# Designs tried in a protein design chat: VHH binders against Mucin-19 (Muc19). Part 14

Target 1, 175 residues: Mucin-19 (Muc19), of Mus musculus (Mouse) (q6pze0r851to1025)
Amino acid sequence: STCHVYGEGHFRTFDGESYSFDGLCQYTFLEDYCGQENGTFRILIESVPCCENGLTCSRKVIVTFQDQNIILQDGKVTAVQTAESTDCRERSANLYSIHTVGLYLIVKLLNGIILIWDKYTKVSVILDPSWQNKVCGLCGNNNGDLKDDFTTRHSSVAAGALEFANSWKTSQECS

## First folded at step 4 (VHH)

Design e82 (framework vhh_7b18_3)
Fold by ESMFold2-Fast, scan of step 4:
Structure e82 (fold): chain B 175 residues (1-175), chain A 122 residues (1-122)
Amino acid sequence: as target 1 above (175 residues)
Amino acid sequence: QVQLVETGGGLVQPGGSLRLSCAASGFTFSTYDMGWARQVPGKGLEWVSYITSGGSTKYQDSVKGRFTISRDNAKSTVYLQMNSLKPEDTAVYYCARGEYLWDSSGYYFDYWGQGTQVTVSS
């Protein structure tokens, strides 16, 4: 299953629904928390405007997985340990791997999630089939049913893309 | 079903120009990357140019400055403007839908057109 966002906020969900939304806030692209406390990851996106025109030049991506924050910004990757790890260098599991392939930067997470970034506006996520019906966010719920792809943070089905996408803002202060 | 239909190929003299068009249907064109690849007689398939859904372009070194890739999302069409054509450009040109690149020498394309012949000779 794959989910994409391209250019001026062109989205395609895992279940194949397409919509447009070009907000300037930070949004939950994909997560497995979905109103629960026992989630394991979050992928957040934020549009970076170009010049005074307000067009989207790039997207910043933040991945929180295990005790790691992986930041994709300005054509590069920065990984930061969230928790104070004690002498974990020799015992560290391979939590992720990073590959630069032509136009794309690829992050593979140990949990079966692959994130692809063109260093500009295009962000893609590929999920292992084991993630069926376990995720939420702007990418939809990955349950094979197009009718509920606009499931909001409040567990309702939005009538349109604007209401849907705004429900996935990470901060109510941003408008 | 996904369909890609190339047009615009033909016979042209060295130094001439051709414009290839690829009409796409069966998917949301604006959300996909697109590319052009060519197959020279007796040789393997070689990518020529790539355009992302956001409009970023990349070219093979041998065509840089001579070829221009562009897209028209309203018409679901991708174009390849070919200028200053050389006999070495003689090939069957294929339009392809791309999702992402795997490495600097390889590309992931999931659907291909039937191809259009370009012949550059006197």
Scores: ipSAE 0.000, ipTM 0.111, lowest interface PAE 18.4, mean pLDDT 75

Design e83 (framework vhh_7b18_3)
Fold by ESMFold2-Fast, scan of step 4:
Formats: C-alpha cells, sequence, structure tokens
Structure e83 (fold): chain B 175 residues (1-175), chain A 117 residues (1-117)
C-alpha cells in the first residue's frame, strides 16, 4: 500500500482516504508503536514554509529505525547513530539503503518499508503487505477499511481531518 | 520514452494572464493523471494543480479560482490557464505525469513564469 503527502498538506492514506491539513509542527507520518512498547520504526514530517508567502516549500523527514535517525532535509540525507558501539555502526550500513534516482531520494529499509522523497514537498511511503493492520499516524492504519483512517493517537476515530492530524503532533508546545 | 515538453512561460505584469501547455509523448496520455508543480527561485517545489484521467481537477489553495487546469486527449496536451497573476506566482513551472503509486513519476524540463512590473 502507498501513502503520500504533497504541496500544502494534501494527504492520501494507505486505505485511500484523502484529506488536507497544513500544519506547521512536527507530526508522526507513520509508525508501528501505536501505543505499544515493541515498535521498530517512526517516520516524522515537518513542513518548511517559504519566508515570503507562507507556502510549504519543502518537507523535512526524520526516520527512526532501530538505533539510527535518518534525516532528509535541504535535498540531503544525514544518518545519525544513537548507539555507542562500533559494531552497531557497522551493522547499521546493512539496515537501509539510499538511492538518488532522477528527482527522487529513495530510502529502502530492511524491514520492507520504502520511503520516497522528491527533495521538496512530496513524501511517499510504500509498505510490504506484512505491515497491514500494524501501523498508525497521518498515513492511517492500513487495515483495508477507509472508515477507520482518522484513527487518532488515542485510538478514537476523529470526526474531521483537523482533529485527526493534530492528534499526531509530536509536541504539545507547538501550536 | 516518456517526454513532457512545457511551453507558454514568460514575463507578465501583476494581474495579467498566461497559458502554459505541456505536450506529452511516449505513453497512452488519456489513461494518466497529469499535473503542474512550480519551483520558486531559491525555494522549494510545490504542487499547483492536477487533473485525473477522468477530468476531475484539484488546486492548491493559493491558486484556486485563478488557475484552471485542462486537458486535450486528442492532442496529448495538458494546459494551465493562469489568471490574476501575482508576484508570488513567479516560478519555474513543471508539467508532470500522475501515477498514484509514486505520485508524479515523469517531469518536463520546466518553463519560467515571471510576474513583475
Amino acid sequence: as target 1 above (175 residues)
Amino acid sequence: QVQLVETGGGLVQPGGSLRLSCAASGFTFSTYDMGWARQVPGKGLEWVSYITSGGSTKYQDSVKGRFTISRDNAKSTVYLQMNSLKPEDTAVYYCARGEYLWGFDYWGQGTQVTVSS
């Protein structure tokens, strides 16, 4: 299944729901924690506005996978190791691969998640079928049921896109 | 080989109009969604508008009511009619082929639109 966001907060979830939300904070785009301790990854997004007109000019993407933080920003990729072990740093080289293909940066995670970034506003995620019913965030819950796509951080179903998207804000200090 | 060629850009005064055209080749045009995106000089890329294979249209909020996207399947061409242009519309405009799986997978070379007095 595929989920994407582009432009001024135009989202399409894995189950096919479309909505618009132009938030200025950091939001959980996709994760598998979903209130559980045994999560393995998190993908966060932030809109970067144009100074003159307030339009979203790009998106910053942060991927947390195992002990790596992979930051996609300003057309570049920066990987930050969080573990102290030299062995962990060597193993991390095999946990993901990064390709520049034409206009796109493609991050392939060993766990079957593909992240595609146009270096600007468009972020897309493709999941292996094994991730069905195991994810949450702005991309929806990937359960094959469009009616549940507005599932909030608190496991309720929001009445609208604003309530839904704001529940996935990573910090209450941002408003 | 998929090819998208934009034309129609240029210099226009605020409040003026321009029509961009994108000639497509190398695929069955009528079955694909098509769109326009723009890159503001020194800033980011943003989606402007798109039109589905069935003719449904969507617009970025800042251009809604001023821009109109259309297509001519017999000519394999997508158009962007831009009215009431503002200095903020100054950008390189790109035609793109739509594909839900990837979003837009092929892009033209771009055409410059400059809105200034």
Scores: ipSAE 0.000, ipTM 0.105, lowest interface PAE 17.1, mean pLDDT 74

Design e84 (framework vhh_7b18_3)
Fold by ESMFold2-Fast, scan of step 4:
Structure e84 (fold): chain B 175 residues (1-175), chain A 118 residues (1-118)
Amino acid sequence: as target 1 above (175 residues)
Amino acid sequence: QVQLVETGGGLVQPGGSLRLSCAASGFTFSTYDMGWARQVPGKGLEWVSYITSGGSTKYQDSVKGRFTISRDNAKSTVYLQMNSLKPEDTAVYYCARGEYLWEGFDYWGQGTQVTVSS
């Protein structure tokens, strides 16, 4: 199952729903918390606008996985590790790997999630089949049913894309 | 090793045509879906077209009616015929391999430059 966003907020969910939403804030692209405290990861996105014309020039991606915060920004990856006295190279080998293929930056997480970033606006996430019915966010719930792809943060089904996408705004201050 | 090699890019005038080819090696070509994506200057990577192992095709709305994707399994090659080219089609075009829809593509070629200008 694959989900992506590109350009000025063009989304395609795991279940195949397409919609447009050009948000100015930070949003939950994908997570497995879904109203619970027992989640294991979050993928957050932010649009980085062009200074004068308001167009999205790139997307910043933040991945939280176990005790790692992986930030994709300005064509680079920055990993922040919370563990004390753990060798950074050894920890990275155990929890995730990073590959560069052409102009793409690929992050493979140990839990079966693959994140692909073109270093600009396009962000894609590929899920292992074991994640069926276990996720939520702007990418939808990955349950094979288009009817409930607009499931909000509050577990209701939105009538439209704007209501749906705004429900996935995080508590971070908007730009 | 999996390799995808694009050819056929170049400079063309608005309204002109180009045919891109992608030669694949290192895997059983006939069993994989194939697609094309493009990197437009100042914008991100955009999916352009997709062809399944069974021959079904999909196109981005902006290229529908102008571009045609096809494949030749005997030659392990996927093609993109581009007609009625516009300046906004100027981009680096990438060939991609996948198992289900262009969204699931796992390997990309190095790209071929297409420039549409007078």
Scores: ipSAE 0.000, ipTM 0.108, lowest interface PAE 17.3, mean pLDDT 74

Design e85 (framework vhh_7b18_3)
Fold by ESMFold2-Fast, scan of step 4:
Structure e85 (fold): chain B 175 residues (1-175), chain A 121 residues (1-121)
Amino acid sequence: as target 1 above (175 residues)
Amino acid sequence: QVQLVETGGGLVQPGGSLRLSCAASGFTFSTYDMGWARQVPGKGLEWVSYITSGGSTKYQDSVKGRFTISRDNAKSTVYLQMNSLKPEDTAVYYCARSGEYLWDSSGFDYWGQGTQVTVSS
């Protein structure tokens, strides 16, 4: 199943719901924490405004997986070790792979998640079938039912897209 | 083959209205984003409006509040309702299919033949 965001916050969830939200804060696009401490990854997004009517020129994507932060920004990928390691210095190279196919930059994570970025505003995530009903965030919960796609950070179903998307802000200080 | 056929162009006075229609065939219309661009005399192509497969819309600043894009997936048709037309809206208007999720004409992969809109008295 696939989830997309593009342009001025046009979202398509894994279960096929479409909605618009053009917030400028950092948001949880996809994660498996879902209110618990036992998660293994997060994918965060942030719209980068430009001149020319304040349109979104690109999206910054941050993937936190194991001891790595993988940052997609300004047409580039930067990977940063989040924890010090003195034992195996090349271990992190086996946790993900990065490929360029045409106009797309593809990040494949060892856990079966594929992230596709057009280096502009479009971000897509493809999940392995084993991730059904194990994720949350702006991409929805991937359970095959549209009726609960607006599941908030607090495990309630929002009445609309604004309430839903604002529940996935990573900072309460941003508005 | 992908085909896009525009209709509805014509001559109108300033302040008038026109509705453009674009009939699409040769692809699964409901899964594609669609848009309109115009060729202004003496200028290049200018993006006008965009509509996603889910119905979300975007407009160029100069037409915002005056133009409305919409779609009918059952009829495989995209529309552009143009109100409060100005002489500077005079152009050939093209319907286009988006092969990319870009908010301009650079993402368009198939184009119609164009329909002339003239705003003059």
Scores: ipSAE 0.000, ipTM 0.103, lowest interface PAE 18.9, mean pLDDT 76

Design e86 (framework vhh_7b18_3)
Fold by ESMFold2-Fast, scan of step 4:
Structure e86 (fold): chain B 175 residues (1-175), chain A 119 residues (1-119)
Amino acid sequence: as target 1 above (175 residues)
Amino acid sequence: QVQLVETGGGLVQPGGSLRLSCAASGFTFSTYDMGWARQVPGKGLEWVSYITSGGSTKYQDSVKGRFTISRDNAKSTVYLQMNSLKPEDTAVYYCAREYLWDSSGFDYWGQGTQVTVSS
């Protein structure tokens, strides 16, 4: 139940499919909306080029969970509340926790999702078993079946990685 | 079960070279990314380099052009060739299986090997 991306767009899905895709847009890495309006979270990724030839030097990660936007960028974490809270910081403290293990930054969400970032290109997500067959995005659908890991935003099965990954762009206006 | 064993550390003069080796066992080595990190006594861990299962490499800016990571999947071994060593490279170097979590939810690290660059 682990998915990751690293380097120049090397992906491994929850169900074990490996593929390469080096996109420059913002993409849905993982979410539970999957065609419904009643989802609870999104994890979005963007490659940040720093070198000539378009080499990726880091990834920006945005986690949207309830009223929080958690942004991982430039080696740091910024959390922004999108709605006014009258119940003090106690709610926010219960929604997520942030840990450092050596050189790595770990975000644990209340909903059982763990996000791990090396502050550079490598992003990993770990799901608890309760998320089996409830997610979608570049990480696949976590249903234990390799054959439909390339499920697009429109619930079709893509013939290849390029079609699959492009379907998970958050904006049709990018590239 | 998973085991990483580093060798090749030692004492070297500034400008010298060392090659570290990490022998892996207990998992399918060819499918995992591997990396090296180092710890200066009394300080935190610093990532040094990584190599993907496909052979792509990345380096920390302070070691670019001096260090080279490589792997031999037939021997289940990852290497770090360190050239033009500086006193500030003095540290314990750890081999790591990177970001593929086992059922316990932890990264696997070797025991570490001491590199000392005397000036």
Scores: ipSAE 0.000, ipTM 0.128, lowest interface PAE 15.5, mean pLDDT 74

Design e87 (from e00 with D103T S104P S105E G106A; framework vhh_7b18_3)
Fold by ESMFold2-Fast, scan of step 4:
Order: structure tokens, then sequence, then C-alpha cells
Structure e87 (fold): chain B 175 residues (1-175), chain A 120 residues (1-120)
């Protein structure tokens, strides 16, 4: 299944729910932690405004997978080690691959997740079927049921998109 | 509910032409990339062509110059015009939706397929 966001916060979840939310904080787009510490990845998004008018010019994407942060920003990809351990550097070489196809930058994770970025505002994630009902975040829970796609960080179902999206902020200090 | 329905397949002689159509419903057609892939008997799926939401096209080398992909957003339909058909073009042709359709793993919805047979 596929989830995406583009422009001024136009979202479509894996289960087909569409909503709009134009926040300026960092948000969990997709993860498998879902309130537990046993998760394996996070994909975070952040809108980058133009010229202080608040219009979204781009989205920054951060992928945390294993002990790597993969940062998509300013049309470029930067991989950053999140752990200080130096025991085996070559393990990271097989955790993901990065491709450029036409206008798109594609990150394929070894766990069956494909992230696609147009280098501006559009971000898409494709999940293989093994991820059904194992994920959460702004993309929804990928369980095939539309009515609970607004599941918050606290495992409740929000009445609207604003409450839902605000629950997925990564910092309580951002307003 | 997303649906893709292919039509236009059939039996054709080498050197002949066929036009495939794919009628889409259940989503905002104009915002998605559309494409065609084919399953050759005894082989895996191979990508044939895609057209972006903006109208840009790309073709597999083996069909370049012979096949033309196009779309009609008002009719929510994507087409594949196939000219100078060869026996090796014999396959089941699938219409697919996605945002990035250069490999089969990027397709998120598929049609049921339409058989194209090129034989004398």
Amino acid sequence: as target 1 above (175 residues)
Amino acid sequence: QVQLVETGGGLVQPGGSLRLSCAASGFTFSTYDMGWARQVPGKGLEWVSYITSGGSTKYQDSVKGRFTISRDNAKSTVYLQMNSLKPEDTAVYYCARGEYLWTPEAFDYWGQGTQVTVSS
C-alpha cells in the first residue's frame, strides 16, 4: 500500500483516508514503535517554509533505521550514524539503497519499505504486505479499516485531523 | 474502491498493431502515474512503459519507437498503442497505478490483465 503527503499538508493514508494538516513542527510520518520500545524504524517529516510567508517550499525527511539516520533535505541525501559504536562499519552498506529516477529520489530499506521524495513537498511511502497492521503515525495504521486511521500516539481514535496530527508531534515544545 | 479494467487485447499477426485501454475508477486519476507491465509465459513481470501525472513518458528499450503510452484525464483512461508487434511481445499486459512505476514493486494497484498474442 501507499501513503503520501504533498503541497500544503495534503495527506492520503495507506487505508485510503484523505485529510489536510499544515503543521510546522516535526511529525512522525510512519513508525513501528507505536508506543513501545521494540520498534525498528521511524520516518519523520517537517515542512520547510518559504521566505517567512509560511507557504511550504519543501519537506525534510528523516529515516531512522537500525543505527542510521538518513536525512533527505535540500534535494540531497545525507546518512548519519546515530550510534557511536565502531565495531562493524560495513553492516550499514546493506541496510538500504538510494536511487535517483527522473525527478524522484528513492530510498529502499532492507525491511521492505520504499520511500520516494520529489526533492520538494511530495513524500510517499510504499509498504510490502508484511507491514499490515504493524505501523502507526500520520500515514495511519495500514490495517485495511478506514475508520481507525486517526489513531493517536496514545492509542485513541481522534475525532478530527488536527487532534490526530498534533498527537504525532515529536516535540511537545513545538507549537 | 480502486479499480483498473483493461481492454483491447487479442490475436494479431507479426507487424500488426493493437491499442490497449485501461479504465480507472475509485481515485483522483490525474494525480497518479500510470503504467503498463507484461508477464511473458515462463518469465517474470517486466515493466513496459509509464506516464507521469504531468504527461512525461518513459519506455523499456525493447519497445521504444514501437509503443506509445498516453492518457486522457477527463476519461480517467490510460492507453498503450502497440505498433510493429513481434512474437516476443506475446504476454498478459497489466495496467498499474502508482506514483512511481519503473519497477513492479512500485505498483500499488493492478488490473486483471489482458492477453496479447502475436502469431501467424
Scores: ipSAE 0.000, ipTM 0.116, lowest interface PAE 16.0, mean pLDDT 75

Design e88 (from e00 with D103R S105D G106A Y109I; framework vhh_7b18_3)
Fold by ESMFold2-Fast, scan of step 4:
Structure e88 (fold): chain B 175 residues (1-175), chain A 120 residues (1-120)
Amino acid sequence: as target 1 above (175 residues)
Amino acid sequence: QVQLVETGGGLVQPGGSLRLSCAASGFTFSTYDMGWARQVPGKGLEWVSYITSGGSTKYQDSVKGRFTISRDNAKSTVYLQMNSLKPEDTAVYYCARGEYLWRSDAFDIWGQGTQVTVSS
């Protein structure tokens, strides 16, 4: 299953729904928390505007996984440990791998998630089959049914893309 | 047969209004972002306005407050309403389909253009 976003907020969900949403806030692209406290990861996105044009020049991606933040920004990746433990540091060494293939930067997470970034506006995420019905966010719920891909943060089905996308803001104070 | 056909250009006096239309055919219009770009005689191409498939809009600073982009998915048409026109708005206006309207390498379909002249 693949989900992607590119350009001025052009999205395609895992189940094949297409929509557009051009927000300047930080949004949950994909997570497995889905209203519960025992999730394991979050992938957040934020559009970076172009000087002069007001169009999106790139996307910043933040992956939170096992108390570690992996930040994709300015054509590079930076990993920041959020927990301070020797056991956590040992685990962290094997949590992900990073590869460059052509113009793409690829992050493979231990949990079977592959993140692909063109170092610009295109962000893709590939899930293994074990993630069926276990995720939520702007990428949809990966349940094989297009009808409920607009599931909001509050577990309702939105009537349109604007309501759906706005429900996935990480801060409700952002416009 | 993917096509974009612009209409509505013409001669208008400064301070006047004009509405451009772009009729799309040969693709699923509702799923694509659309926009308008213009070329002033003797100068380069610049984007004017952009509308996503979801309806979000963006404008060049020089046209904000004066121009409005809109779309009608049932008619497969994108519009540009131009108000308070100035002589510097004189240009050939092009309708375009694409990912990034500010990048020439991201456009896959362009119309033939429609001339807008703002003069007495």
Scores: ipSAE 0.000, ipTM 0.126, lowest interface PAE 16.9, mean pLDDT 75

Design e89 (from e00, 13 letters changed; framework vhh_vobarilizumab_d1)
Fold by ESMFold2-Fast, scan of step 4:
Structure e89 (fold): chain B 175 residues (1-175), chain A 120 residues (1-120)
Amino acid sequence: as target 1 above (175 residues)
Amino acid sequence: EVQLVESGGGLVQPGGSLRLSCAASGFTFSTYDMAWYRQAPGKGRELVAYITSGGSTKYADSVKGRFTISRDNAKNTLYLQMNSLRPEDTAVYYCARGEYLWDSSGFDYWGQGTLVTVSS
């Protein structure tokens, strides 16, 4: 299944719901934490405006996977270790791969998630069937039920897109 | 080869009008969403208007009520009617195609753009 966002916040969820939301904060696009500490990844998005009227020029994407952050910004990729290791845990190499195909940047995570970025506003995520019912965020919960597409961070179903999207802000300080 | 060729730009006085055209070839135009972007000197590219394959439209707040996007599927042509032009509308205008990626869609750019200058 596929989820994407493009332009000024035109979203299509895994279950096929379309909605518009043009927020200026950082939001959880997709994760498997879903209110618990046992998650393995997060994909965060942030709109980058190009003028004072609030139009989106591009999107910044942050992928947190294990103890690494992969940052997609300004047409570039930066990978940053989230923990300098005083941790005695053995490092696992090859957690992801990055490919450039035409104007697209493709990030394949070892867990079977594929992220596609056009280096501008379009961000797409492809999940294999093993991720059914295991994810949450602006992309929806991937459970096949259209009624549940607006599942909030608090596991309730929002009445509208604004309430739904605002529940996925990563910071309470951002309005 | 997919091609989008913009035309219709030029010099116009504030309050004037221009109609931009985008001639599309190399794909089935009627099935794609289409958009107009612009880029002012020294600034990033911004989306100003888009139209779905079904004909639904959306506009940036800065152009709403002044610009009208439309399409002619028989001629494979996208249009942008620009009325009440302002100096801040000065930019290179680009035609963009909605790209299908598997069962999803989004935008893919092509073409060199057409320059619109609004000045007295």
Scores: ipSAE 0.000, ipTM 0.102, lowest interface PAE 16.6, mean pLDDT 74

Design e90 (from e00, 16 letters changed; framework vhh_7ubx_2)
Fold by ESMFold2-Fast, scan of step 4:
Structure e90 (fold): chain B 175 residues (1-175), chain A 120 residues (1-120)
Amino acid sequence: as target 1 above (175 residues)
Amino acid sequence: QVQLVESGGGLVQPGGSLRLSCAASGFTFSTYDMTWVRQAPGKGPEWIAYITSGGSTKRDDSTKGRFTISRDNAKNTLYLQMTSLKPEDTALYYCARGEYLWDSSGFDYRGPGTQVTVSS
């Protein structure tokens, strides 16, 4: 299943719901925490505006996985370790792989998640089938049912896309 | 299949008005953002106006006082109302599905365009 966002916030969830949301804050695009402490990854997105037009020119992507922060911005990838790992350096380095194919930057995580970035506004995530009904965020819950695609951070079903998307802001100080 | 077909262009005198239409088919029009773009002879493409699926609009500063973008989801049609036309507005006008960005990454389909000529 695939989820993507492009341009001024055109989203398509894993279960096939389409919606538009053009917020400029940081949002949880996809995670497996879903209100609990036992999650393993987060993918966060931020829109970067054009100074001249005010339109979204690119998206910054932050992936947190196995004590690594992988940051996609300004057409490049930066990886930073967030905590000391007990694994050897070689093992830790193999938790993900990064490939450039034409205009696309592809990040493959060892846990079966593939992230594709066009280095501008388009971000796509492909999930292994083992992730069915285990995720949440702007991409939806990947449970095969459109009825609850707008599940908020607070485990309620939003009436509309604006309420849904705003519930996935990472900071209440941003509007 | 996805199709976008523009109409409403033609020859108009300076100071005149035109209303361009873009008929969409082959997709759920109401769920997509739409853009109007123009290209004058010998110049690169210039985006004019953008409208989201929710109805929010953004317009280029050089034309925003004279041009208005709107949509009719019941008719699967996008509109561009142009007033106080100038010779410099002479161009091929086309609609595109999605947002026109500096690298064209925000849209996946465009129409063939409708020619607007402003002259006496």
Scores: ipSAE 0.000, ipTM 0.126, lowest interface PAE 16.4, mean pLDDT 76

Design e91 (from d06 with L101V D103G S105Y G106E F107Y; framework vhh_7sr4_2)
Fold by ESMFold2-Fast, scan of step 4:
Structure e91 (fold): chain B 175 residues (1-175), chain A 120 residues (1-120)
Amino acid sequence: as target 1 above (175 residues)
Amino acid sequence: EVKLVESGGGLVQPGGSLRLSCAASGFTFSTYDMGWYRQTPGKQRDLVAYITSGGSTKYGDSVKGRFTISRDNTKNTVYLQMNSLKPEDTAVYYCARGEYVWGSYEYDYWGQGTQVTVSS
């Protein structure tokens, strides 16, 4: 299953719903927490405007997986230890792999998630079948049913894309 | 040099029809997916129709049953037949080249657009 966003906020969910949303805050693109504390990853996105034409020039992507934050910004990848992790350097070095293929930067996580970034506005995420009906966020819930693709952070089904997308803001201080 | 050139736009009354064409050059047309998008001033571009290299089609919800996308690989052209036009269909229509990459539909080239105006 594949989900993507590109340009001025054109989204396509795993279950095939298309919608547009042009927010300037940070949003949960994909996660497996879904209102529970037992989650294992989060993928967050943020649109970065440019002064040249006033258009969205790029997207910043933050992946939280295991005890690391992987930050995709300004055409570069930075991996940072999370605040909750101990000062232990015994971890496996292969929690993720990074590949550059032409324009694309590909991040493959050990848990079967593949993230593709064109270093600009396009972000795509591919899930293996083990993630069916286990995720939520702007990408939808990957359960094969379009009726509940607009499931909000509060576990309700939104009537429209604006209500749906705004429910996935990571901070209420951003308006 | 990849080029996509739209034509066929214009002014029509509600209930009318138009056929848009997109002439492609500079690449092997038959191996790429193609799509039509539209944009009104102050709004984002939205998907109208998409056709894969193999001929499978997808449509935006607002145009299903009224618009038909097709392609002619011998002429390197993709078409959009628009029937039962509504004032809400007024927009600049863009042709785009697509490709299936890593399970995702990517767009790397866009035409300059053609204006469609539906006036009552």
Scores: ipSAE 0.000, ipTM 0.097, lowest interface PAE 17.5, mean pLDDT 76

Design e92 (from d06 with R97A F107Y; framework vhh_7sr4_2)
Fold by ESMFold2-Fast, scan of step 4:
Structure e92 (fold): chain B 175 residues (1-175), chain A 120 residues (1-120)
Amino acid sequence: as target 1 above (175 residues)
Amino acid sequence: EVKLVESGGGLVQPGGSLRLSCAASGFTFSTYDMGWYRQTPGKQRDLVAYITSGGSTKYGDSVKGRFTISRDNTKNTVYLQMNSLKPEDTAVYYCAAGEYLWDSSGYDYWGQGTQVTVSS
């Protein structure tokens, strides 16, 4: 199962739904919290506009996995521990690996999630089959049914892409 | 079925320009990475340029600054604008498509090729 976003907000969900949304806020691309406190990861995206034109020139990606934040920005990867203490650094070393293949930056999480970034606007996520029907966000719910791909943060089915995508904003202070 | 159709090749004098087009059908063009390669008789195909579905571009060293690759997802077409053409640019130009551009062997589909000849 693969989900893509590219260009000026062109999305293709895991279940094959296509839609367009080019918001300027931070959005949940994929997570397993889905309204619960027992989730294990979040992948957040932001469009980076071209100076004065407002077109999307790249995307920033933030992966939150356990006590790590992995930030993909300006063509590079930065990994930051979110924990106040660094006492457990050795445990964190086994949570993910980062590879460069051609133009692509690849982040492999040990939970079966592969994130691929072309260092510009294309972001792709590949899930192993164990994640079927366990995720939510702009990538859809990966349940094999197109009819509920616009499932909002509040577990309703949106009538359109704008309502759907806006429900996945991480801050209400952003328009 | 999958089809890649190149056009725009021809004979041009040194210093001239040509625009190649590759019309794609039979797959989800907007999610695929697209590239142009060229081949002279008896040699391996060489990268000219490629563009990811996200808009990232890469050029071969011999064409950088002279050629520009672009795509139009509404028309399922990738373009190669070739400026300041040299006799050394004479080759058959091939369009290629792949879901991820790891290397040239990773391309899923290839076109038939179009001849470009730069000669006085």
Scores: ipSAE 0.015, ipTM 0.493, lowest interface PAE 6.8, mean pLDDT 80

